# Miniprotein binders against q53ft3, part 171

Target 1, 195 residues: q53ft3
Amino acid sequence: MFGCLVAGRLVQTAAQQVAEDKFVFDLPDYESINHVVVFMLGTIPFPEGMGGSVYFSYPDSNGMPVWQLLGFVTNGKPSAIFKISGLKSGEGSQHPFGAMNIVRTPSVAQIGISVELLDSMAQQTPVGNAAVSSVDSFTQFTQKMLDNFYNFASSFAVSQAQMTPSPSEMFIPANVVLKWYENFQRRLAQNPLFW
Short names: E, the ipSAE of ESMFold2; O, the ipSAE of OpenDDE; V2, 0.75 times the mean of E and O plus 0.25 times the DockQ between their complexes.

## First folded at step 18 (miniprotein)

Design A46 (at its last look DockQ between E and O 0.48; V2 from the best seeds 0.00; counts 0 for: pae E 4.3 > 1.5)
Fold by OpenDDE base, look of step 18:
Structure A46 (fold): chain B 195 residues (1-195), chain A 83 residues (1-83)
Amino acid sequence: as target 1 above (195 residues)
Amino acid sequence: SPIQEEFEKLKEEARELFYEALRLYEKGDKEEALRLFRKAAELYEKAAELAKKNNDPESYKRAIRYALFAQKYAEIIQRELEK
């Protein structure tokens, strides 16, 4: 249902479901992470009138998890980018994950997604510094993400002669990915906030 | 208490069904996912009633929320299957 992407790392598409309405991604070595992308996979939508509140957790000075609301994802906004580097010294807020027995490793942060009513989400206030604020930072981040995606996708590129039949898998021609990349870069250059 | 034990049993069974329903839905097995979501919803509703009888408002609210969640997914899948 959800994916999590950190620049320079493999995409995560298998969240741990800790409750019917709660999903968690582990982020090892979180100190090196500046931004994270949370996105819907498109396999399962939110029910009508529902969305996802996205939380970040890190260990405090005592090793206890501190959760902070980063923002939201919805069917209408199926992806979001969050800056988490500046949150590591912040204070925690009320969060829906407190009752969950989630095993934590000191060097591992977590992204939590809570499926909630849109009306309830509207009443929540994300931490102020979680949103990508500068166009420059966003552009740099996006470029890195694009490069990582391209590199990742290209690593799976095979010639037709090398292709092994797999009925369960769909293949995308490398040229299509390249065209997408070029088009995306062009659009990004024209309007860094085009999406 | 017997009520609490039955509540926990229903809750756990409903959860298992819900998780499996999501998995199946993601896999594309919509018919079975639909069936399991409907069953999960029923079990959550039963659990909610038990929580109510047991004067556990938090468990009641949670069970009702999960029942609604399951019902909504069932509705989504039903509509998809009708297309």
Scores: ipSAE 0.746, ipTM 0.925, lowest interface PAE 0.6, mean pLDDT 84
Fold by ESMFold2, look of step 18:
Structure A46 (fold): chain B 195 residues (1-195), chain A 83 residues (1-83)
Amino acid sequence: as target 1 above (195 residues)
Amino acid sequence: SPIQEEFEKLKEEARELFYEALRLYEKGDKEEALRLFRKAAELYEKAAELAKKNNDPESYKRAIRYALFAQKYAEIIQRELEK
């Protein structure tokens, strides 16, 4: 029914269904994760008048799960990007994942999805700084990756006067990288999803 | 207690039917999924009656919620089949 994606990891499409209306994904090494994408696979819709409340859970200093509402997915908005980096030491809130038999190791957080009535979801308030516009967040993530790559590659730039021949190595002129970077930025500004 | 034991048996049976119905629906076997969602809803309603008889309002509320959930999936599938 659901998928869960973290940049640099394989997409998860086999949620653990812990109740008829509750689904869970494990997030190993959660301290290194800043954003998570939750989406519907498209094969099973929410029932009429229902949607999904999306929660983030991590173990506190006593090993007790702390659950925080990230936001929502619905048939009309079937995917969302959530920022979780600021939530890893936050306060818990009311949640529907009480005494469920969920096996967890200390370094593993969880994404929980609870299928709920849309009217009930309208009464819930996500924790601040969790919900991100999917297009804006995707663009910001992509731009940060581009800047990081360009700055790293540029740190190895040398002039012709500084070059020493290395016949066993292949090289790319720096201006090629710059032209690619400028073209990519232009295309990204025109259509953030082109790549 | 005997009432609590029967409640747990009905609840577990309803849950198994619900999960099977969902798997069948995902696979595209809509007619069988519809039948199982309706059966699961029926069993959850019976479990809710036992929870009420056992004076257990939290179990009653949860069983009714799951019955409703199964019924809503049955409604989706029925509409898809009538197209």
Scores: ipSAE 0.267, ipTM 0.730, lowest interface PAE 4.3, mean pLDDT 78
ESMFold2 (binder alone), look of step 18: mean pLDDT 90; pTM 0.896

Design A47 (at its last fold request DockQ between E and O 0.73; V2 from the best seeds 0.75)
Fold by OpenDDE base, fold request of step 22:
Structure A47 (fold): chain B 195 residues (1-195), chain A 83 residues (1-83)
Amino acid sequence: as target 1 above (195 residues)
Amino acid sequence: SPIQEEFEKLKEEARELFYEALRLYEKGDKEEALRLFRKAAELYEEAAELAKKNNDPESYKRAIRYAMFAQKYAEMIQRELEK
């Protein structure tokens, strides 16, 4: 029903179903993880009026699990990106996973998904900064990436008079980069998922 | 207690049916999945009644929650079959 993705790692498509309404992914070496993507596989939708509350669990200094609500997935929003790297300083939140008989190793964190009524989910407050508003954060990330690229490329800009002959190198006019940047921004504004 | 034992039996049977229903649905056997979700819902409701008799409000709430969940899947599948 659910998948979990960490950049640079294999996609996880086999959650441990610990209850009828609860699924868990293990995240080894969680301290190296900045972002986690949780998504529906598309094989089983949520029933009408239901969605998934996504939680993150990590061991505290005493080895006890600290659970935090990251955000939500729904049929209308079947995937979400969460930043987990800055959550270590957070306090534990209320969570539905109770005392799970999950073998906890100090280096392994968990993503928990609880299937709940949408009305109940609306009453829950995710921890700050975890919910990378997928579209806004993606747009912001993309914008930052574009700006970074443009700034980087522009730093190498030289006038034709300043060019040193290098027959082995190809040169791209700066105006081409600018046009690309403008076009990309326009497309991004129209549809953040245009690619 | 006998009531608690019966409750646990019903709960486990309902859970097995629920999991099997999910599996069957994923495989495309919607009719059988529907049947099993409905049966699971009934068993959860029976379990809930036992929990109530046993003065176990937590077990009651959980059983009712799972009954509702099974019913919602059944309703979802029923709607899909009607399309």
Scores: ipSAE 0.791, ipTM 0.933, lowest interface PAE 0.5, mean pLDDT 88
Fold by ESMFold2, fold request of step 22:
Structure A47 (fold): chain B 195 residues (1-195), chain A 83 residues (1-83)
Amino acid sequence: as target 1 above (195 residues)
Amino acid sequence: SPIQEEFEKLKEEARELFYEALRLYEKGDKEEALRLFRKAAELYEEAAELAKKNNDPESYKRAIRYAMFAQKYAEMIQRELEK
């Protein structure tokens, strides 16, 4: 149902299914991992109204599991990139893997996926800004780009008597739009999550 | 207790059917997967009734959740087959 990919490693496609609605991948040598990709294989979709909450687990200094919610995958967003480099010393979050008999090595981290109702997932808050996507949905990208454009263009708005033909009308110089486009492209290339 | 013993038996049987149904669906055997998901849902519902009789609300909630999950897969597959 799910795959898990770390840069420089073979993709994992055989999750340990620990319950009807729970799946786990082991991440050996987790301290060297900065990002993990979780994706749906396409063989078994979620039923309508359901999706997956994705968790990261690492052993604390006492060897006890610490679970943190990274984000979500759904039929509409079937893959996601999560940053885990900053989470290895963080605090745990509320999670559904308590009291599970999961076979693991004490020094190995895990990715957990819990299949849940979308309404239930909407009430959950991922830890920090762990979610990183190299592929944003078109609608989300478009909305963020629109917000960025509006804020930039608004900083150049004029409403004073500099515009004689229409003093009650506001306008934006055409080169402002070009400047916005050029700045947006440059910043996106430097940091895909700059907005 | 006899009720708890039957609950555990039904739950384990339902789980095995659920896992087999997933495997069959993955292989493309949608008609048999549908039958097994429906049977798993029935067994989870029976297990939920036993948990209720045994005054075990956490087991009741889990069994009902798994019954719902199995039924949602059955509904998905039914829609695929009607096309």
Scores: ipSAE 0.727, ipTM 0.906, lowest interface PAE 0.9, mean pLDDT 78
ESMFold2, look of step 18: ipSAE 0.704; ipTM 0.898
ESMFold2 (binder alone), look of step 18: mean pLDDT 90; pTM 0.902
OpenDDE base, look of step 18: ipSAE 0.764; ipTM 0.929
ESMFold2, look of step 21: ipSAE 0.689; ipTM 0.895
ESMFold2 (binder alone), look of step 21: mean pLDDT 90; pTM 0.899
OpenDDE base, look of step 21: ipSAE 0.767; ipTM 0.927
ESMFold2, fold request of step 22: ipSAE 0.677, 0.724; ipTM 0.887, 0.903
ESMFold2 (binder alone), fold request of step 22: mean pLDDT 90, 90, 90; pTM 0.903, 0.902, 0.901
OpenDDE base, fold request of step 22: ipSAE 0.789, 0.786; ipTM 0.932, 0.931

Design A48 (at its last look DockQ between E and O 0.90; V2 from the best seeds 0.76)
Fold by ESMFold2, look of step 18:
Structure A48 (fold): chain B 195 residues (1-195), chain A 83 residues (1-83)
Amino acid sequence: as target 1 above (195 residues)
Amino acid sequence: SPIQEEFEKLMEEARELFYEALRLYEKGDKEEALRLFREAAELYEKAAELAKKNNDPESYKRAKRYALFAQKYAEMIQRELEK
């Protein structure tokens, strides 16, 4: 349902679903992370009238989780970039994950997504410096996302001589992926907001 | 208590149906996903009634919330199938 992207790391597309309406991504080595992109994969939308509240959690000096509301994703705004570098020593805020059976570790932060009614989300206040509106930050994370997808797809490349016939499966020539990648990069450089 | 044990069983059964419905929807099997979301919603409603009998308002609210969530997915899928 959700993806989580950190620059220089593999994209995470398999959130740990800790409840029907709660999803978690682990962020190891979180102190080196400045920004996180949270996005909907497009495979499963929110139901009408619902959306996702996005939280960041890090362990305090005692190893206890400190949760902060970063912002929101919805069907109408399915991706967001959050700055977390200034949040790693702040105070916690009110959050819904305390009733969850969330794995605790002293060295791992987490991104939590709580699926909620839009009316409930409208009454929540994110931490004021978490949202990123800079085009440079968006461009940076988008380039990393493109690189990650291209590297992943290309790692499965085989030559035509290496393929065996498999008539029950569909195949895409590798150059189609490369053409898409190059076109997307050009469009992004021309207009980072084209999407 | 026996009521609390039955509540937990219903919630776990409903959760498993809910998760399977999500997997089926993702695969494009919308008719089966719809059926399972409706079954999950029914089980969450039964669990809510047990929580009410057990005078446990927090469990009641949780079960009702999940029942609503499952029903909203069922409504979404039903509308997609009617197109």
Scores: ipSAE 0.672, ipTM 0.884, lowest interface PAE 1.1, mean pLDDT 80
Fold by OpenDDE base, look of step 18:
Structure A48 (fold): chain B 195 residues (1-195), chain A 83 residues (1-83)
Amino acid sequence: as target 1 above (195 residues)
Amino acid sequence: SPIQEEFEKLMEEARELFYEALRLYEKGDKEEALRLFREAAELYEKAAELAKKNNDPESYKRAKRYALFAQKYAEMIQRELEK
């Protein structure tokens, strides 16, 4: 249902479902993470009138998890970018994950998604510095992500002569990825918030 | 307590159905997913009633929340099947 993306890391598409309405991603070495993207996979939409509250947790000085509301994802806004680097010294807020027995490793933070009624979400206040507010920061992040994706995808590029038959797999020509990349950069340059 | 044990049993059974319903929906088996979400919703409602009788508001809220969620999925799938 959900995916999580950190620059320089593999995309996570298998959230741990800890409850009917609760999903968790582990973020190892969270100290090196500046931004995280949370997105819907498109396989299961939210029911009408529902969305997801996105939380971040990190260990406090005592090793206890501190949860903070980052923002939201909905069917209408199926992805969001959050800055988490500045949250590591913040105070926790009320969160829906307190009752969950989630095993944590000290170096591992978590992204939690709580499926809630939209009306309830509207009453929640995200931490002020979690949303990527600056166009410059967003552009830099997006460019980094694009570069990372391109580099990742290109690392799998093979010539047709080098291809091994794999009927269970689909292949994308490298030129298609390049064209996508170029088009995306063009659109990003025109309007950093085009999506 | 016996009531609490029955509550937890119902919640667990409903959860299994709920998770399976999600899996089936992703697989494209919408009819069976719909059935299981409806069944899960019924079990959650039953659990909620037990919690109410047991004067356990937290358990009641949890059960009702899951019942609603299951119902919402059922409604969503029903609409999709009608198109």
Scores: ipSAE 0.759, ipTM 0.926, lowest interface PAE 0.6, mean pLDDT 85
ESMFold2 (binder alone), look of step 18: mean pLDDT 91; pTM 0.916

Design P1 (at its last look DockQ between E and O 0.59; V2 from the best seeds 0.65)
Fold by ESMFold2, look of step 18:
Structure P1 (fold): chain B 195 residues (1-195), chain A 107 residues (1-107)
Amino acid sequence: as target 1 above (195 residues)
Amino acid sequence: SPESYKKAIEYAERAKRYAEFARKYAELLAREAIKNNDPESYEEALRLFREAAELYKEAAELFEKAAELYEKGDKEEAEKLMEEAEKYKEEARELFYEALRLYEKLR
């Protein structure tokens, strides 16, 4: 019914259905995750008058689950991006004194989706500023794609003196790529939807 | 005990919610069957959602009767009804999940 996407990880499309109206995705190594996308697969819609409340859960210091409402998905708003970086066990504090190296096994958090009546959902208040606008997520995705392209392209850079003869192949000066990169970043900062 | 009464009431309320949930899917599928002019493809999934809804309703009624018996102190009979209600609930769940799987294939 639902999908779950974290940047840099495979899309999860097989939620564990833990009850008729409850679905769960595991998020291993959740401390490295800042945003998560939850979306409807389009295979099974909500019935009329119903929608999905989306929760984030992590184990507290006692190992007990802490559930926090992130927001909602509905047939009319079938995808949403949620910020979870501020919802974990709080912000880490730098420690002025040295500490032993602690090997941390990744802990498993969860994304939970509860199918509920829209009237009941309207009475719920999501925690803080968990929801992220589609514009912000588009900007973040585009910046990562741009960085990836630049790093990849620059890894093939050679000087003119280092080139082997390739008479049938066209070439583009490296400074053209750099100029494109700088111009694209500037335009993206001004209007993330310019393209 | 008061704990047993509360559990029976909670299970009854949950079963009622599942009955309504199954009915809402049955309504959705009935509308889609008409819209797509293809009632034969939806027939089995629709029947399973309706049957699941009826079994959840029966489970809810048994859980409510068990809660009443716990309040009266008839623990032995209440526990029999709780076990019977759980059987109806589990059968309803199986039909509900099968109906969902059939519906997914239609889409």
Scores: ipSAE 0.672, ipTM 0.869, lowest interface PAE 1.3, mean pLDDT 77
Fold by OpenDDE base, look of step 18:
Structure P1 (fold): chain B 195 residues (1-195), chain A 107 residues (1-107)
Amino acid sequence: as target 1 above (195 residues)
Amino acid sequence: SPESYKKAIEYAERAKRYAEFARKYAELLAREAIKNNDPESYEEALRLFREAAELYKEAAELFEKAAELYEKGDKEEAEKLMEEAEKYKEEARELFYEALRLYEKLR
């Protein structure tokens, strides 16, 4: 249902479903993370009248998890970018994960998504400055990402005739895709808002 | 105990939320089935969500009854109801997760 992207890291598409309405991504080495993208995979939408409250959890000085509301994702806003680098010194807020026995590694932060009624979500206040992008900003990001990928990959595309006697097929070496990915991740890590 | 009562109430509220969640997915699937003119492919997942919803509802009711019994000091009977409610909840959960898996395959 959900994906999580951290700059310079592999996309996570397998959230741990800890309850019927609760999903968790682990974020190792969270201290190096500035921004997180949370997005819907498009496989399973929210039911009507529901959305996702996105929380960030980091260990406090005692190793106890501190949860903070970052923002929301919905069918209408299926992705969001959050700045988490400045949240590490904040106090915990009310969160829906407190009653959940989530196995945690002290060195690992988490992104939690709670599926909730939209009306209930509207009453919640995200931590200040966590939400970096509007829907438009994320759309632009996604579009630029795709365009960048396409342009990069296509520049290395060879026809089948150029590789093997299969003239109708275009080939892009797998290493080109990998190089694009690595370069994109580096760029994203350097400036998540490079678009 | 007051703690047991609070726990039972919390579990009841959670079960109610899950019942509604399952119901809403059932509604979603029913609409999609119609939209896609493919009721057969959605039937199993739809059924499972509906069944899960009913089981969660039963669990919720039992948790509420348990809470009432805890409040009255009938701990033994309350614990029995808590155990029974938990069984319904776990069964509902299995159905719910299976329904999600099936639904994901349809998308």
Scores: ipSAE 0.672, ipTM 0.875, lowest interface PAE 0.7, mean pLDDT 84
ESMFold2 (binder alone), look of step 18: mean pLDDT 87; pTM 0.871

Design P10 (at its last look DockQ between E and O 0.79; V2 from the best seeds 0.69)
Fold by OpenDDE base, look of step 18:
Structure P10 (fold): chain B 195 residues (1-195), chain A 107 residues (1-107)
Amino acid sequence: as target 1 above (195 residues)
Amino acid sequence: SPESYKKAIEYAEKAKRYAEFARKYAELLAREAIKNNDPESYEEALRLFREAAELYKEAAELFEKAAELYEKGDKEEAEKLMEEAEKYKEEARELFYEALKLYEKLR
């Protein structure tokens, strides 16, 4: 249902479903993370009148999780980018994850998504400066990523005729995809908002 | 105990929420089945969501009854109801997760 993307890391598409309405992504080495993208996979939409409240959890000085509301995702806004690098000093707010015994590693932060009624979500106030951009920024990110991939990969594309005397198919060496990925991840890690 | 009462109420509220969640998915699937003109592919998931919703509702009712019994001081009977309610909740959860899995395959 949900995906989570951290710059320079693999996309997470398998959230841990800790309850019927609760999903969690683990974020190791969270101190190095500036931005997180949370998005719907498109496989399962929210039911009518429901959306997702997105929370960030980091360990406090006692190793206890501090949860903060980052923002929201909905069927109408299926993705969001959040800045989490500045949240380390914040106080925890009321959160829906407090009653759940989630096994945590102290060095691992978490993104939590709580499926809630839209009306209830409207009453919640995200922490300041966490929301970087709406759907537009994610759309731009996705589009630029795809464009960058396509442009890079296509530049190395060879026709089948160039490889073998056979039909007009285009081939892209697998190493090109890998190189693109590595370069893109590097750029993303350096500047998550390079688009 | 007041704590037991509060717990029972909390569980009842959660169960009610889950019942509504399951029901809303059932409604969603029913609409999609019609839209896609493929009721057969959605039938199993739809059934599971509906069944989950009913089981969650039953669990909620039992948790509420347990809460009432705790308030009256009938701890032993309340605990029995809590256990029964928990069974319904767990069964509902299994069905709910299975339904989600099936629904994901349809998308």
Scores: ipSAE 0.670, ipTM 0.875, lowest interface PAE 0.7, mean pLDDT 84
Fold by ESMFold2, look of step 18:
Structure P10 (fold): chain B 195 residues (1-195), chain A 107 residues (1-107)
Amino acid sequence: as target 1 above (195 residues)
Amino acid sequence: SPESYKKAIEYAEKAKRYAEFARKYAELLAREAIKNNDPESYEEALRLFREAAELYKEAAELFEKAAELYEKGDKEEAEKLMEEAEKYKEEARELFYEALKLYEKLR
């Protein structure tokens, strides 16, 4: 139903469904994570009048989970980027995962998604520094990442006139990187969530 | 005891929420079947969501009856109803998960 993405890691598309209305993703090595993207896969939508409350859980010094409300996803807003770097020492909040008895190692945090009535979600208050971006903001971040990659890769390009006989060295033609960049940008403009 | 009464009430409310959740998915699938003019493909998933909703409803009613018995001091009978309600809830959960699996394949 849901996907979870952290920069530099493989996307997770197989949440643990821990209850009829509750889904969990594990985040190993959570101390190195600053942002997380939560999105709907498009396989199963929310029913009418419902949506998802998104929570972040980290183990405290005793290994006990501390849960915090990050924000929401809905059929109308099917993706969101959350900043979690400032939450790893925050206070817990009221949450619907309290009855869940899942054993976790001290180095693993979790993203929890609870399917709830939209009216109930309207009464919830996320932690103030968590909800950072919309689809538009994610598109802008992705654009900057692509520009940076292209500029970096292009700085290693060589012309045919500059090639030296080095049989153990491999080269990447700069026009291949440009073609990839242009195609990726076009796909993002058409569908910001095409991943 | 007061703790047992509170637990029975909380379980009843949770079962009611799951019954409504299953009903809402059944409504969604019924609309999709009509929109796509394809009721045959949705038939089994719809049946399972509706059956799960009914079983969750029965579990909720039993949890409420158990709460009443706890207040009357009939703890042994209340615990029997709690066990029966849990069996209905577990059966409903299995049907609900199977319905979700079938629905995912349709999409």
Scores: ipSAE 0.647, ipTM 0.858, lowest interface PAE 1.4, mean pLDDT 79
ESMFold2 (binder alone), look of step 18: mean pLDDT 87; pTM 0.868

Design P11 (at its last look DockQ between E and O 0.23; V2 from the best seeds 0.00; counts 0 for: pae E 9.6 > 1.5, placed apart)
Fold by OpenDDE base, look of step 18:
Structure P11 (fold): chain B 195 residues (1-195), chain A 107 residues (1-107)
Amino acid sequence: as target 1 above (195 residues)
Amino acid sequence: SPESYKKAIEYAERAKRYAEFARKYAELLAREAIKNNDPESYEEALRLFREAAELYKEAAELFEKAAELYEKGDKEEAEKLMEEAEKYREEARELFYEALRLYEKLR
């Protein structure tokens, strides 16, 4: 149902469903994370009148989880970018995950998604500055994501001479990835909101 | 105990939320089945969501009764109802998860 993306890391598409209405992604080495993208996979939409409240949890000085509301995803807004780098000093807010025995590793932060009524979500106040509102921040995030993807993909690049037959695998020419990257960068530069 | 009462109420409220959640998915699937003119492919998932909704409702009712019994000081009977309610909730959860799995395959 949900995906989670951190720049420089692999996309997470397998949320831990800890309850009927609760999904969790683990974020190791969370201190290095500036932004997180949460998105719907498109496989399962929200029912009518429902959406997702997105929370971030990090361990406090005692190793206890502190949950903060980052924002929302809905069928109409199936993705959102959140800045989490500045949230370490924040106080915990009321969160829907407190009653749940979520096995946590103290060094791992979490993104939690709570499926809730849209009317209830409207009454909630996200932490300030969590939502990426600036075009510049978005552009920087996107650029880092793209660079990471390109670097990752390029690390698997082999020349034709180095290619070994693997009937079980499909190969994409590196130039296709590069062209995609260049085209995406061009579109991003022209209109950061082209999607 | 006051704590047991609060727990029972919390569980009842959660079960009610899950009942509504299951019902809303059932409604969604029913609409999609019609839209796609494929009722057969959606039938099993739809049934499971509906069944889950009913079981969650039963669980909620039992949790509420347990809460009432805790308030009256009938701890033993309340605990029996809590256990029964939890069985309904767990069964409902299994059906709900299976329904989601099936629905995901349809998308």
Scores: ipSAE 0.684, ipTM 0.881, lowest interface PAE 0.7, mean pLDDT 85
Fold by ESMFold2, look of step 18:
Structure P11 (fold): chain B 195 residues (1-195), chain A 107 residues (1-107)
Amino acid sequence: as target 1 above (195 residues)
Amino acid sequence: SPESYKKAIEYAERAKRYAEFARKYAELLAREAIKNNDPESYEEALRLFREAAELYKEAAELFEKAAELYEKGDKEEAEKLMEEAEKYREEARELFYEALRLYEKLR
């Protein structure tokens, strides 16, 4: 249902579903992460009247996780960029993950997405300055992530003559990745707030 | 009693939305089975999502009836319906997770 992307890393498209309405992504080496993109894959929309509250958690100095509301994704705004650098330790708020027994490695941060009623989401306030608010900052971050995605994906390109035939392996033609990249850049330049 | 009424209403609304969730997964799988011309591979997961949706719907109806009984002051009968509704929700949850595991293998 959801994807999670950090610049310089492989995109994650397989969240751990820990409840009917709760999804988690692991973020190892969280201290090196400045921004995280959370987006809907487009396969399953939120149910009518619901959306997603996005939380961030990393161990406090004592190793106990602190969950902080970063912002929201909805059917009408299916992706968002969140700044996680500079979040204060111990600034957690009311959150839906505190009673859950989520399997996690110590020192690994997590992004949590909780499917909530839109009315409940409207009553929540994210931690300060987690959402990217500047159009220029948003455009620069998105451009860097698109460049990173293209460079990373293209490193797996293989020539037709060198392909190893195996039903369990998948290959991405480089020109398809480039076409997607160019098309997305054009659309982003047209409207930085549309995906 | 006022707290029990609010809980029953909340559980009913959540169950209705979870039924919609399960139906959307079933719709997705039905389209993929047709697109891939492979209905046999999708059959079990699709069946489980549909059954989960029906069980969530049953749970929602029972939670609503329990809320009505709480409002009328019939607490003991309302609590029996709450317990029955929770059973349906738990069964729906188990089918939903199993269907999701099967679908993840097909992705």
Scores: ipSAE 0.006, ipTM 0.367, lowest interface PAE 9.6, mean pLDDT 73
ESMFold2 (binder alone), look of step 18: mean pLDDT 87; pTM 0.868

